VHH binders against c4kar8. Designs and how they scored, part 238

Target 1, 263 residues: c4kar8
Amino acid sequence: MAELSTPSPASPAPLDGGRGDELEKFTLRGARQILQLLQDLITHRGLITAHTGGGHSFMTAVLKVDEERGRVVLDPSPDPQANRRALAAPRLTCVTQLDGIRIQFPLVGLGEGQDKGRPALFAPLPAEMLRLQRREFYRLQVPLAHELSCLLKAEDLARKPVEVSARVIDIGAGGVAVVVPTGAAEFVIGGTLPACRLALPDGEPIELDLEVRNLNRQTQRNGTEQLRVGLRFAALPRAADTRIQRYIFKTERALNAKARGGL

## First folded at step 14 (VHH)

Design o14 (framework vhh_7n9e_1)
Fold by ESMFold2-Fast, scan of step 14:
Structure o14 (fold): chain B 263 residues (1-263), chain A 126 residues (1-126)
Amino acid sequence: as target 1 above (263 residues)
Amino acid sequence: DVQLVESGGGLVQAGGSLRLSCAASGFTFSSYVMYWGRQAPGKGREWVSGITSSGGSTAYASSVKGRFTISRDNAKNTLYLQMNNLKPEDTALYYCAREWPSSYYDEYLAEYFQHWGQGTQVTVSS
């Protein structure tokens, strides 16, 4: 179908080109499609994690699309250092979810200024956006009211074992993403966390071995920093898999019913 | 700003050993998790190993577990990879990094990869 664009010399290149062809079928390049997706993110008040490199990111949102100037307007961080990192970065890698569908896009040429008298970040409209629609990429955004948690077994900065109760922010067939306060523990990508306990509503905690797949120090909208950890299920037992999928299914049905006004 | 210089590669026969070094400068080395990766000809970059800032925890790709050992000397700002029982399939350009591209349930995120050297070539003959 369409060819994947080669990154410009000013932009970081992806480290694994082996997925270029696979991901091309999920890549949007039409201007109207891109504008519509950005507008959907605004309408649904989608929060965006903007990766600035160096394991740093900040939480932002698309405030508006300025079609006249060909720009997207982003909510700046209340942390000036996060904004300085973003402005110094050759590109931002923006990641978000819409109805459990993973969305990624690059922003190049970030600038700062004002929108209607308020501080704002500006970038040219992205030339492409990745929208992963397949079930293996589906992530349920966990409702805050569910208070889903996972007890992680890790090490602190002094090499001492610690147990950290982490809030589960999303869950899918392959794993969970959790939030850990900065400094509570140290994680390494590829590391295994044995005998962690995932607390789902309606039952005993599920004991799981988890593999660290993603680490991100994220500056929140209120200026505080938190560590987001992406964790893959290792050797998931059938009973645990069934319970997790049942939770996802029931929660999706409830959210869909609520969105359509039916209870 | 950040500079990473790899060394220690070479030609070795299957079953042999090599020790790679990575000299780091331009940042507080002792505060960062560090990684080793490799790239074989015609292949994408493959994660090999990682080590926490204190050296207290390590991680390895299944293909190298039990044969490779990652370590660090924070006083010397140096990262090491001890490679034992080398196999022809270990032939690759090896490089160190301060960060690894994030994956999320096997998805990839493009993040800045700080690779300042050309890496160090390891060739394993059969």
Scores: ipSAE 0.436, ipTM 0.771, lowest interface PAE 1.9, mean pLDDT 81

Design o15 (framework vhh_7n9e_1)
Fold by ESMFold2-Fast, scan of step 14:
Structure o15 (fold): chain B 263 residues (1-263), chain A 126 residues (1-126)
Amino acid sequence: as target 1 above (263 residues)
Amino acid sequence: DVQLVESGGGLVQAGGSLRLSCAASGFTFSSYTMYWGRQAPGKGREWVSGITSSGGSTAYASSVKGRFTISRDNAKNTLYLQMNNLKPEDTALYYCAREWPSSYYDEYLAEYFQHWGQGTQVTVSS
């Protein structure tokens, strides 16, 4: 009988305990503040990872804020599958960084069309944006020239130990994000990878235990897929924490100096 | 279509045991890491356990570690959760999932949960 199925509410929850209440103080809800932050992302050419759910994401950018229509215009993925997932999703969770500060916001009601004759994605302005001004939420985007890597100890599809050299794409006080070829190893969220080795430019690799917190198939702007793995530092020795923090601050300082000298 | 059908829940006294099953169809089950999650009345969805496609690695939430065991039978396309020494705090609707949404290493979950099945209700009396 033709009973309409009502949408079930989405109830996000952390792996172990809640952070929702703590994040409320970092939430921007003012229309003017939201517009200003989106404009700042355009000005700084910020790349956005848009999560479509089911462990999928794609790289995008804000092309324009249409203040009259209350809409953002986003760059679509060159991968048609990524765009189809985005359009089918009830919401996108967008994550980006501005001056080292993590920014997250939802987009609901995504549509497809044209902007100045080019394909574009459109969504209403978000009602809220998170601006996480805490050291533990800061993520340094690792320069490719640094060739930062982490040797991961994991298992392959045949349950055999395997070592995977993974490229570190970002690093913060609480962990790293790495990329691995799809199928290189098996990962499970919540699993511990013991005795991994993080190679920083200065000194011997740091041996540490890592916890898998996030797994995501990311479609890059060139259309290729990679597996992005978010890894949390299990207990860190103080000396290792100091070396990681020094690398982060030294690199950010150098990047800021280069940007100012280049302009 | 991806189909996941949970079963095995029920009413049990504290200290008791239950075994949950999840029958999977519509995808190559043996190629996917699988998860169990739960949702207590009036609360958000909570991660409980995960298992790699080969069954070689498992993970558990601190609250269930040592009491619950996740396993899988790839020949039968079935995921299991053996629940021992159940506590009233384990009362929840239990779901299996092919992916667990999470936001990076900071534990903030900002992802929309995909369409999961109806789940199986577990009620633990004191």
Scores: ipSAE 0.535, ipTM 0.819, lowest interface PAE 1.4, mean pLDDT 82

Design o16 (framework vhh_7n9e_1)
Fold by ESMFold2-Fast, scan of step 14:
Structure o16 (fold): chain B 263 residues (1-263), chain A 126 residues (1-126)
Amino acid sequence: as target 1 above (263 residues)
Amino acid sequence: DVQLVESGGGLVQAGGSLRLSCAASGFTFSSYAMYWGRQAPGKGREWVSGITSDSGSTAYASSVKGRFTISRDNAKNTLYLQMNNLKPEDTALYYCAREWPSSYYDEYLAEYFQHWGQGTQVTVSS
């Protein structure tokens, strides 16, 4: 399990409460703030992915906030099975974006009925909403075609220096996640890897000190195991920060253009 | 050191009542939604009821709606389940669970609650 990753649904281990507390600064609990954010989602017609558990979700939107009755009105799915699943769920986890800011909130006590003669889903107002700035937690999933790599300077099992070329799987303002074969090097959470080299397109590799933040072992479909390592940028120079941000912006824009009908 | 300790179970006749309690420690209880689940002999895990952090909303499984009432006392860090008009099919081990922190962010969302402790056994005689 990576440090911010959700454990498997079958995992008996609870989430560390300290990790939840790290995100409390992004949690809105004031009734006025919650109402304003829900109204903003209505105004911008934000699409919401509502997760009902077991890997199931459906697309919805907030149609109305009924402040007097303390509830939200949601657009039901055109799929009756999705609506039945939602109504049976103990909780919905709702995820959306507004101007690049990730918004997440729970809904408990979902019901169905009609609003102005049309089918609707109803739920009490959430007591909390998470609002994350893009910059804080945004991670671009790096396209395989880009072949982004980071040359890590680490130690092997015998504590001898080794260089490992690791594939970059995601990148953000604060760091990268990379994959390495299990056993290629040893990593310790909180440890520093000095003078690593991040290869970006259109220039020389960026020399960086990286701090190990998390480790996650994953078994691939073919049975091979890989280690995912989350790495924080230590003392990132402004020029390097600019190049990384340009890469993220350019790649995200290209991916969004492709999704909307052509690169 | 998250801990949840269930109590209040026992043997009761059909049509009777029981009140279950869950004592929480090791986290800020008032910041989390809480749930009751159960597992009957030879059956899978079943969700029973949920309550938001501020008691502003509650939800129930169709099999218990109208008979069970979930509540909480944030000052005492305690979750309750009032069970009325008990039926033999309510016989199960009952456990309480904290939701995954809703402020927890990842590309994969927390969709499941976690349960802790041994639970409390409820047996309803016909």
Scores: ipSAE 0.000, ipTM 0.160, lowest interface PAE 12.0, mean pLDDT 75

Design o17 (framework vhh_7n9e_1)
Fold by ESMFold2-Fast, scan of step 14:
Structure o17 (fold): chain B 263 residues (1-263), chain A 126 residues (1-126)
Amino acid sequence: as target 1 above (263 residues)
Amino acid sequence: DVQLVESGGGLVQAGGSLRLSCAASGFTFSSYAMYWGRQAPGKGREWVSGITSTGGSTAYASSVKGRFTISRDNAKNTLYLQMNNLKPEDTALYYCAREWPSSYYDEYLAEYFQHWGQGTQVTVSS
């Protein structure tokens, strides 16, 4: 018997983590395809979030592909602890975006050394890469110029209510990802944040209930740690949904026009 | 090294209670949110409950809300799960974790993450 369809917009992955089988059709395993995609990331200077486990990640980039040695060269973190976590991890999960399409790939066997006299991290070329072409995986990377923010209502380390103005880094049909300074507030996956306020360009802030779905301590290029929080929209009103979708569509079109050299 | 050691599981009749413990070492326990997850035979990992680093806020899966209580003792580096009114459907290996990958933002991590502890078996007889 056929399964019931889920309503649109699509929801994020469930908290039980079972999604691997559905991703097979987006998985690239051809050596030529993998090499081409890595070269595209270099050409576009794509920033990569490398997840090292334990809720930690750091921002890196592919510096080059060493075909002779069959390895990729990555930019190390200026934070020695982030590099130590990466080297100790049995597997890195690298996440990036190219032309609005989410790209993910594993790196196993990370080592350290030097490239052209500068510190570098090295790993064998990945055997597979995910290129997620489905709209439900689309997350608009929010331009810094838009100064998008979400006022979160949470608790601080002393268990007192606080309001945190968090910068929105990406937005999709089902939620937003925001950045807060480490230690600014307490979050827990599955927790609900009531009556938060999402500020979009042009118009009054949107009042939303948000569910915490993801927590990640990311080490930035300057060595500073930030807490990245993934938040799902709960019970989104029709008018709010329309405004969010319109913002995403309008911004996506503007970014595409800019990339194509629009006047 | 980060180490999590679960205990307190066992065989119990439906309607019974168990208290699980997780002893943490190798990291600053009081600085991390902690989680309980479970995995039934032939099924994927299921998130059960979470608690903030201070214990100020908790979250529960709808299937256990009102029956399970998560708590922590930061002085003892220990996480607890009090399970009441147990059902056969609660039969699973229970494990604690310092992280829970769950959203599309970390979807690929969910496939490759391993729990930090070995788990403790809970079997609920009908």
Scores: ipSAE 0.586, ipTM 0.847, lowest interface PAE 1.3, mean pLDDT 83

Design o18 (framework vhh_7n9e_1)
Fold by ESMFold2-Fast, scan of step 14:
Structure o18 (fold): chain B 263 residues (1-263), chain A 126 residues (1-126)
Amino acid sequence: as target 1 above (263 residues)
Amino acid sequence: DVQLVESGGGLVQAGGSLRLSCAASGFTFSSYAMYWGRQAPGKGREWVSGITSNAGSTAYASSVKGRFTISRDNAKNTLYLQMNNLKPEDTALYYCAREWPSSYYDEYLAEYFQHWGQGTQVTVSS
């Protein structure tokens, strides 16, 4: 019989070590910081994707924080099988977003019960939370008044080249999220869209290559479906990077000035 | 009731070839983009390849580009991965997945990619 290879544990590669150190800078371990962030999630009623491992996940939300008992209360899934998987999982990885900032945290020791007569899931407070506040991970929500668009070069359902003008809903140093009508074009995660054109308020459109990173179908209040497409800047010339960062900085500053009452 | 069943893995020597298959049921296969992912021992999951619903566009991880070919047969509800010039570093559990419905960056969720089957083991010996 052929020998089954069992590789010995390898030392971490320098590249992986560097990234781990970078993420450590965004990890919150203070009890006060963790409680405040969980309260912010409650206030914003943010949806959380809870990953149970093995390719399974469900949508939840933090309903409340019980400081005296040191636990969080979560909204159970309407799918009993999803709840069963969650309760059997040794660990949940929870992923959400607040004001353009990615938040991720583990939950261990999930239980079920009732909260004021309603079904609920309970877990001990997380010992750590990841909050990616760095500009490279920051996502500016694009003001509607700016009318930012990106002209995407893609294919339609008949494999014909099409140009789709997509509205930019958020932008960061690493990419943009856009919305298009469902069926306007075909997208595949990992696919490259060459020579797209990003229109900022000032100057000529920026020509750049985009990589598809995520897809999400959403139904709007009027019943119209839209596709949200997350796009990474696959290769970004220095001049384009400078213009994008300038737009983000100016818009961020203007929004902060408005929050302070302006001049 | 969505089901994806992978097959075709096995043991091969470096430089060899394998063809993986994924049999899909419980959804309209021809309406969804499909993907192959893999997980090597001691590592997180990574996307390997993707194909649009109409097979008009494909995508590949840089590590497999030029060596692997993704294809589909919508009449048979089957996804394929032709793997050529296999290397020891291609050793992994290979799984297929339907289009991801969530809106987060893949690189932050690589270890949590949605997949539906138990996968098929590929072992490449040097």
Scores: ipSAE 0.214, ipTM 0.640, lowest interface PAE 4.0, mean pLDDT 79

Design o19 (framework vhh_7n9e_1)
Fold by ESMFold2-Fast, scan of step 14:
Structure o19 (fold): chain B 263 residues (1-263), chain A 126 residues (1-126)
Amino acid sequence: as target 1 above (263 residues)
Amino acid sequence: DVQLVESGGGLVQAGGSLRLSCAASGFTFSSYAMYWGRQAPGKGREWVSGITSSGRSTAYASSVKGRFTISRDNAKNTLYLQMNNLKPEDTALYYCAREWPSSYYDEYLAEYFQHWGQGTQVTVSS
């Protein structure tokens, strides 16, 4: 499939908000487009990560679009703390994927109540939604069956060097997102982790220098919490870049074939 | 309710120093990594520095590395930024945050994750 743009190689990009204007071209503002996209998320059973601030998020889903009342109905967390954080937040930032395309949107004015006798969260329809159809923003959701891991070299709470085996949950041209056991090590955005090892199927682990770009304590649909770490490839040798791209391409192709095989 | 109150800014000559403070309340300060950011007139928000919850690891933007030092006092719920050898290019509103959006993941959140307080203005004259 044709890409909207060629992926940029990993480089030390600034940690700032200077991309706001660039994202405007990917912003949907039409009411019909927003309603259709939300309905597509329902139809595809899309899981949504709702960021509540403070590095906290929870997994939710759009249960219903109430067009008459101009609002969305969201699945609450089984964790009461996650729901309290969400209700106290001035804004939720919702992130999801649809057919490999990253989708983000804000929700303001969250409330709670019931939908058909079941607990639910309600918010006005978003005024805008981002649909990032650029390859450089693409993140492959790693199939659980692949058991893809990254061995992180970090420091524990006593400043002792420690190796942490982290499960890779998504991977793109610029980095990976991993799940780290809580309390195993400390991370800070902008920090560097030298000589980490990414285990791809078949072949030697790839030795990488990684930079911490995102930290998130995410409450799952079952109510448990995970520490999720977004890691940028600080320096990526061409051979490693080729292997990563090959894995992404091959896995994407296999997933697309499986989806189409459902016919 | 989360409260972050920045202070310590002012007008200084190039080559001078300032120490910024951020007083935190409304959350368990010692459980969070903390960050300093800045915004110059006509520019977007720029990440400056970060520090782990324990204070044992730090990170700096290339533009300030070697000149700025981030630190924290968990007993006082206070974050600091020692700024040395200030340059006119460091002129900005400085603010602290308990999280930082990135250009890699949650890019859209950059517009949401603003400082919780008013910030403190730093002006460096030539």
Scores: ipSAE 0.525, ipTM 0.825, lowest interface PAE 1.7, mean pLDDT 83

Design o2 (framework vhh_7n9e_1)
Fold by ESMFold2-Fast, scan of step 14:
Structure o2 (fold): chain B 263 residues (1-263), chain A 126 residues (1-126)
Amino acid sequence: as target 1 above (263 residues)
Amino acid sequence: DVQLVESGGGLVQAGGSLRLSCAASGFTFSSYAMYWGRQAPGKGREWVSGITKSGGSTAYASSVKGRFTISRDNAKNTLYLQMNNLKPEDTALYYCAREWPSSYYDEYLAEYFQHWGQGTQVTVSS
């Protein structure tokens, strides 16, 4: 019965076609729950990647929730072009994490103005928010101090091999997200990058085949544009899986201890 | 600004072939990776294939790999999809895109994407 609904184990699909059907049960539609989650993002100073369409995004944050006017107030990008793209977009898709849990929500009807004399972006409160609590969707935000990198083997525009050292910004059981300078190499969604090297603290780099899942041109809070690349582990040896899980566990433990006044 | 005009769809029998074209204008075609996607009735958008700027690398969904071939002609600003051995389950509206939604494998972002045109309908009969 199971074989009738799943792809062959010898040839896993790049897209898990069944996962989208499960997202509905993680969707919040209660006004009280939505307000509470937005307040949690403010309290924890959660950085949000706002996708404006066309592979563009910028870093923002929720500055406040205006319940009286039924709207959220967002921090604008220091890049005027990113703000113009956002205002021209029919919809923003906002993606963030809170304690490793993926949070995603749409904003429609974005406007600009001022809040307490400072430039701000405004949008109506979202009608729904996605909160993915499944273990396989968990992604650790990599602390900047860890300086994790992945050496990517890719091609340039002339079809010549190039190696790109990319900073790892998040990591989970199934893959990593990395950032590269715009134009450093060619990437295509679904393409395979063979023999890449993931550098973790304490040990030699791990050699991995990576599959490109996502591409996004991102404007950082400092106004610098970069390409964010989402990469799936195509085949992960047991020893590599153990090292990655150990890194995730130790880092979570250290961050939790720091938050509670420990390490 | 960005315009993508798909053509070449139609009604074919199972086992048949079609070649889709996408004429691009309003941007520097050779500076972007290009993609084909599809949407079957009552289903969400599905990624089908992608090709790099130079045409040097391609990628395909498992459901079409070995049957479909993506190609491009940068001098003509045109993207192609050669579809062979068509199956009834390939019935869908086919559209091209210069930029796929970030997190394409995320259902919410795929629904948002706006750079797909009217598409071209492919109907495969048994």
Scores: ipSAE 0.336, ipTM 0.724, lowest interface PAE 2.7, mean pLDDT 80

Design o20 (framework vhh_7n9e_1)
Fold by ESMFold2-Fast, scan of step 14:
Structure o20 (fold): chain B 263 residues (1-263), chain A 126 residues (1-126)
Amino acid sequence: as target 1 above (263 residues)
Amino acid sequence: DVQLVESGGGLVQAGGSLRLSCAASGFTFSSYAMYWGRQAPGKGREWVSGITSSGDSTAYASSVKGRFTISRDNAKNTLYLQMNNLKPEDTALYYCAREWPSSYYDEYLAEYFQHWGQGTQVTVSS
């Protein structure tokens, strides 16, 4: 289970007044399609980031779909605070991915109880699920073995300049999501981080400007908290863009070959 | 319980200035980045400005850059927005927030988030 890619906390760029019409073509509302997608998440042991509001989230997974009772069973957090936030929230926004495709769905009416004598969270089946099947929304989950990092130029809580080596957890054409230790640096949505350095395999680090697009405090499976930062690429030199896209293509190809057991 | 209470709005003529305040309670204010947003009549929510927990870094929407200044006083648990050279297009309900939604579902849920304030009305006459 250690080789599992963590679902990206990074979201698409903020949507404006046309979002409902734009996303409708990616929204699943058929009961059978929803059940099938949830079963696929179970089969592939997909990790889910459940956003509880207030910039907080926790890692969970769908353990079971109870079709007779019309509910989904989720793995609770080992952090009691995360579970209390989830139960108090009017809604959870669940985010995951299958084969690089972002999947997002709401859960309303979360409760707690037991499943086969073990603590569990449960909610009614979602009435809709979003499946974003567009290349611009594609995010490669970075294999842990690649040890991709981005050196961020930021300030600490005492206003002193700091350089933070952040682990890259996903990457796409438009940006990266990184994880930083709690307290290492402060970020603000809309802020620009100049002259950051993205370390890709096969060459020198790429120097680039990054814009902070989202921030999330995520409680991990072991109960620890980490800050996840979604970063958008400012205009890139063609050579840097080509190199990033080549990395994504080659890694995706290698992962697909490995999954098929053929090459 | 998280509470955010905005004040300082009002009617002002184009070219004028206003200073908005947001009083925060129910959480460790000094540990969170804070934001100002606005909603004009008949339009969606627009992000205006943000400030880090320490106040070391700020960010602004292009429409207000150079005219607005965000600041905070962590000892008083208060967030401020100094608005200069106001334009009729700045007319909106202004609210402070502990978070800013970034996706379809986050934006849909924005009205249910406890960390959004009730707002203070700013009207700029031409």
Scores: ipSAE 0.167, ipTM 0.641, lowest interface PAE 4.2, mean pLDDT 80

Design o21 (framework vhh_7n9e_1)
Fold by ESMFold2-Fast, scan of step 14:
Structure o21 (fold): chain B 263 residues (1-263), chain A 126 residues (1-126)
Amino acid sequence: as target 1 above (263 residues)
Amino acid sequence: DVQLVESGGGLVQAGGSLRLSCAASGFTFSSYAMYWGRQAPGKGREWVSGITSSGSSTAYASSVKGRFTISRDNAKNTLYLQMNNLKPEDTALYYCAREWPSSYYDEYLAEYFQHWGQGTQVTVSS
């Protein structure tokens, strides 16, 4: 008989569930808490990535919470196709961040119409929202001025090795999200990219093994599409982990200092 | 409307082989990465394998690496899974999918409704 293999602690977590049980303790279901959190998203002008399924998403924002009608009003995409995907989707999975805390919620029953004479998307208030105040879910939005990049080692259509320079848009303890040039290479969820190089502003590039965890064709607020790739750190050396943590800490501290001094 | 129809499952002895097929319609098949997943009785969905839109690259779960081969024929809008050296632990309902949800370092944490077909049952006897 074949021996059963249990994933090693050094192995990536399975792509099959198990996280849902852990997320329950971070789920808000109180109507007042949900209303307050949505209002906080409006106040902070939080950008929301709305996932429509099929590896597609678009950038939106909460424009208004209509308590009397029990609905949220969202900014539609300037791309009509993105709006059609959203309206056809059985649900949207909305993801955003407030003060480093990941916020996630479903919207079901999306419709379209007008708000104060302008096109808008409408949905019933979500019955639940996730607030992930846990270090492993924290993601620093990388300042454009830092020019953070990751050199990905991948394969082209002919299975020839290629190197792809990808812009890092966010970074956390567990990985990075990058934007890749259109047509540069093909990616598949679960694929491993060995010996990639993460270039932090200071010091030598960090050599990393990365696992593809997410592929998303995101329609930006200007209507253009980009490929976003979510990459998990695999076999992260201790020295690399320390450098990434120091970069995150120092950058967050600098952004917080700038915000406090600016107003 | 997306439609995925799996076939090729059945009963097989340990050490045997099966080839699964997935016929896709209602979308541009050649533009999507495709996946095989499985669900055994009393267990959640488990990712098995993935293939890029052109077929240039593939990925496999550690439990099936070296035994299973994923492939596609874009002219026929068909995805395949060649399963060799089958084990009793491979007994499951097998699904094809055009996306795989992930809750790790992506913009998508919650499970959402995906279009999976009815699946095809694979039963491996000892």
Scores: ipSAE 0.469, ipTM 0.785, lowest interface PAE 1.7, mean pLDDT 82

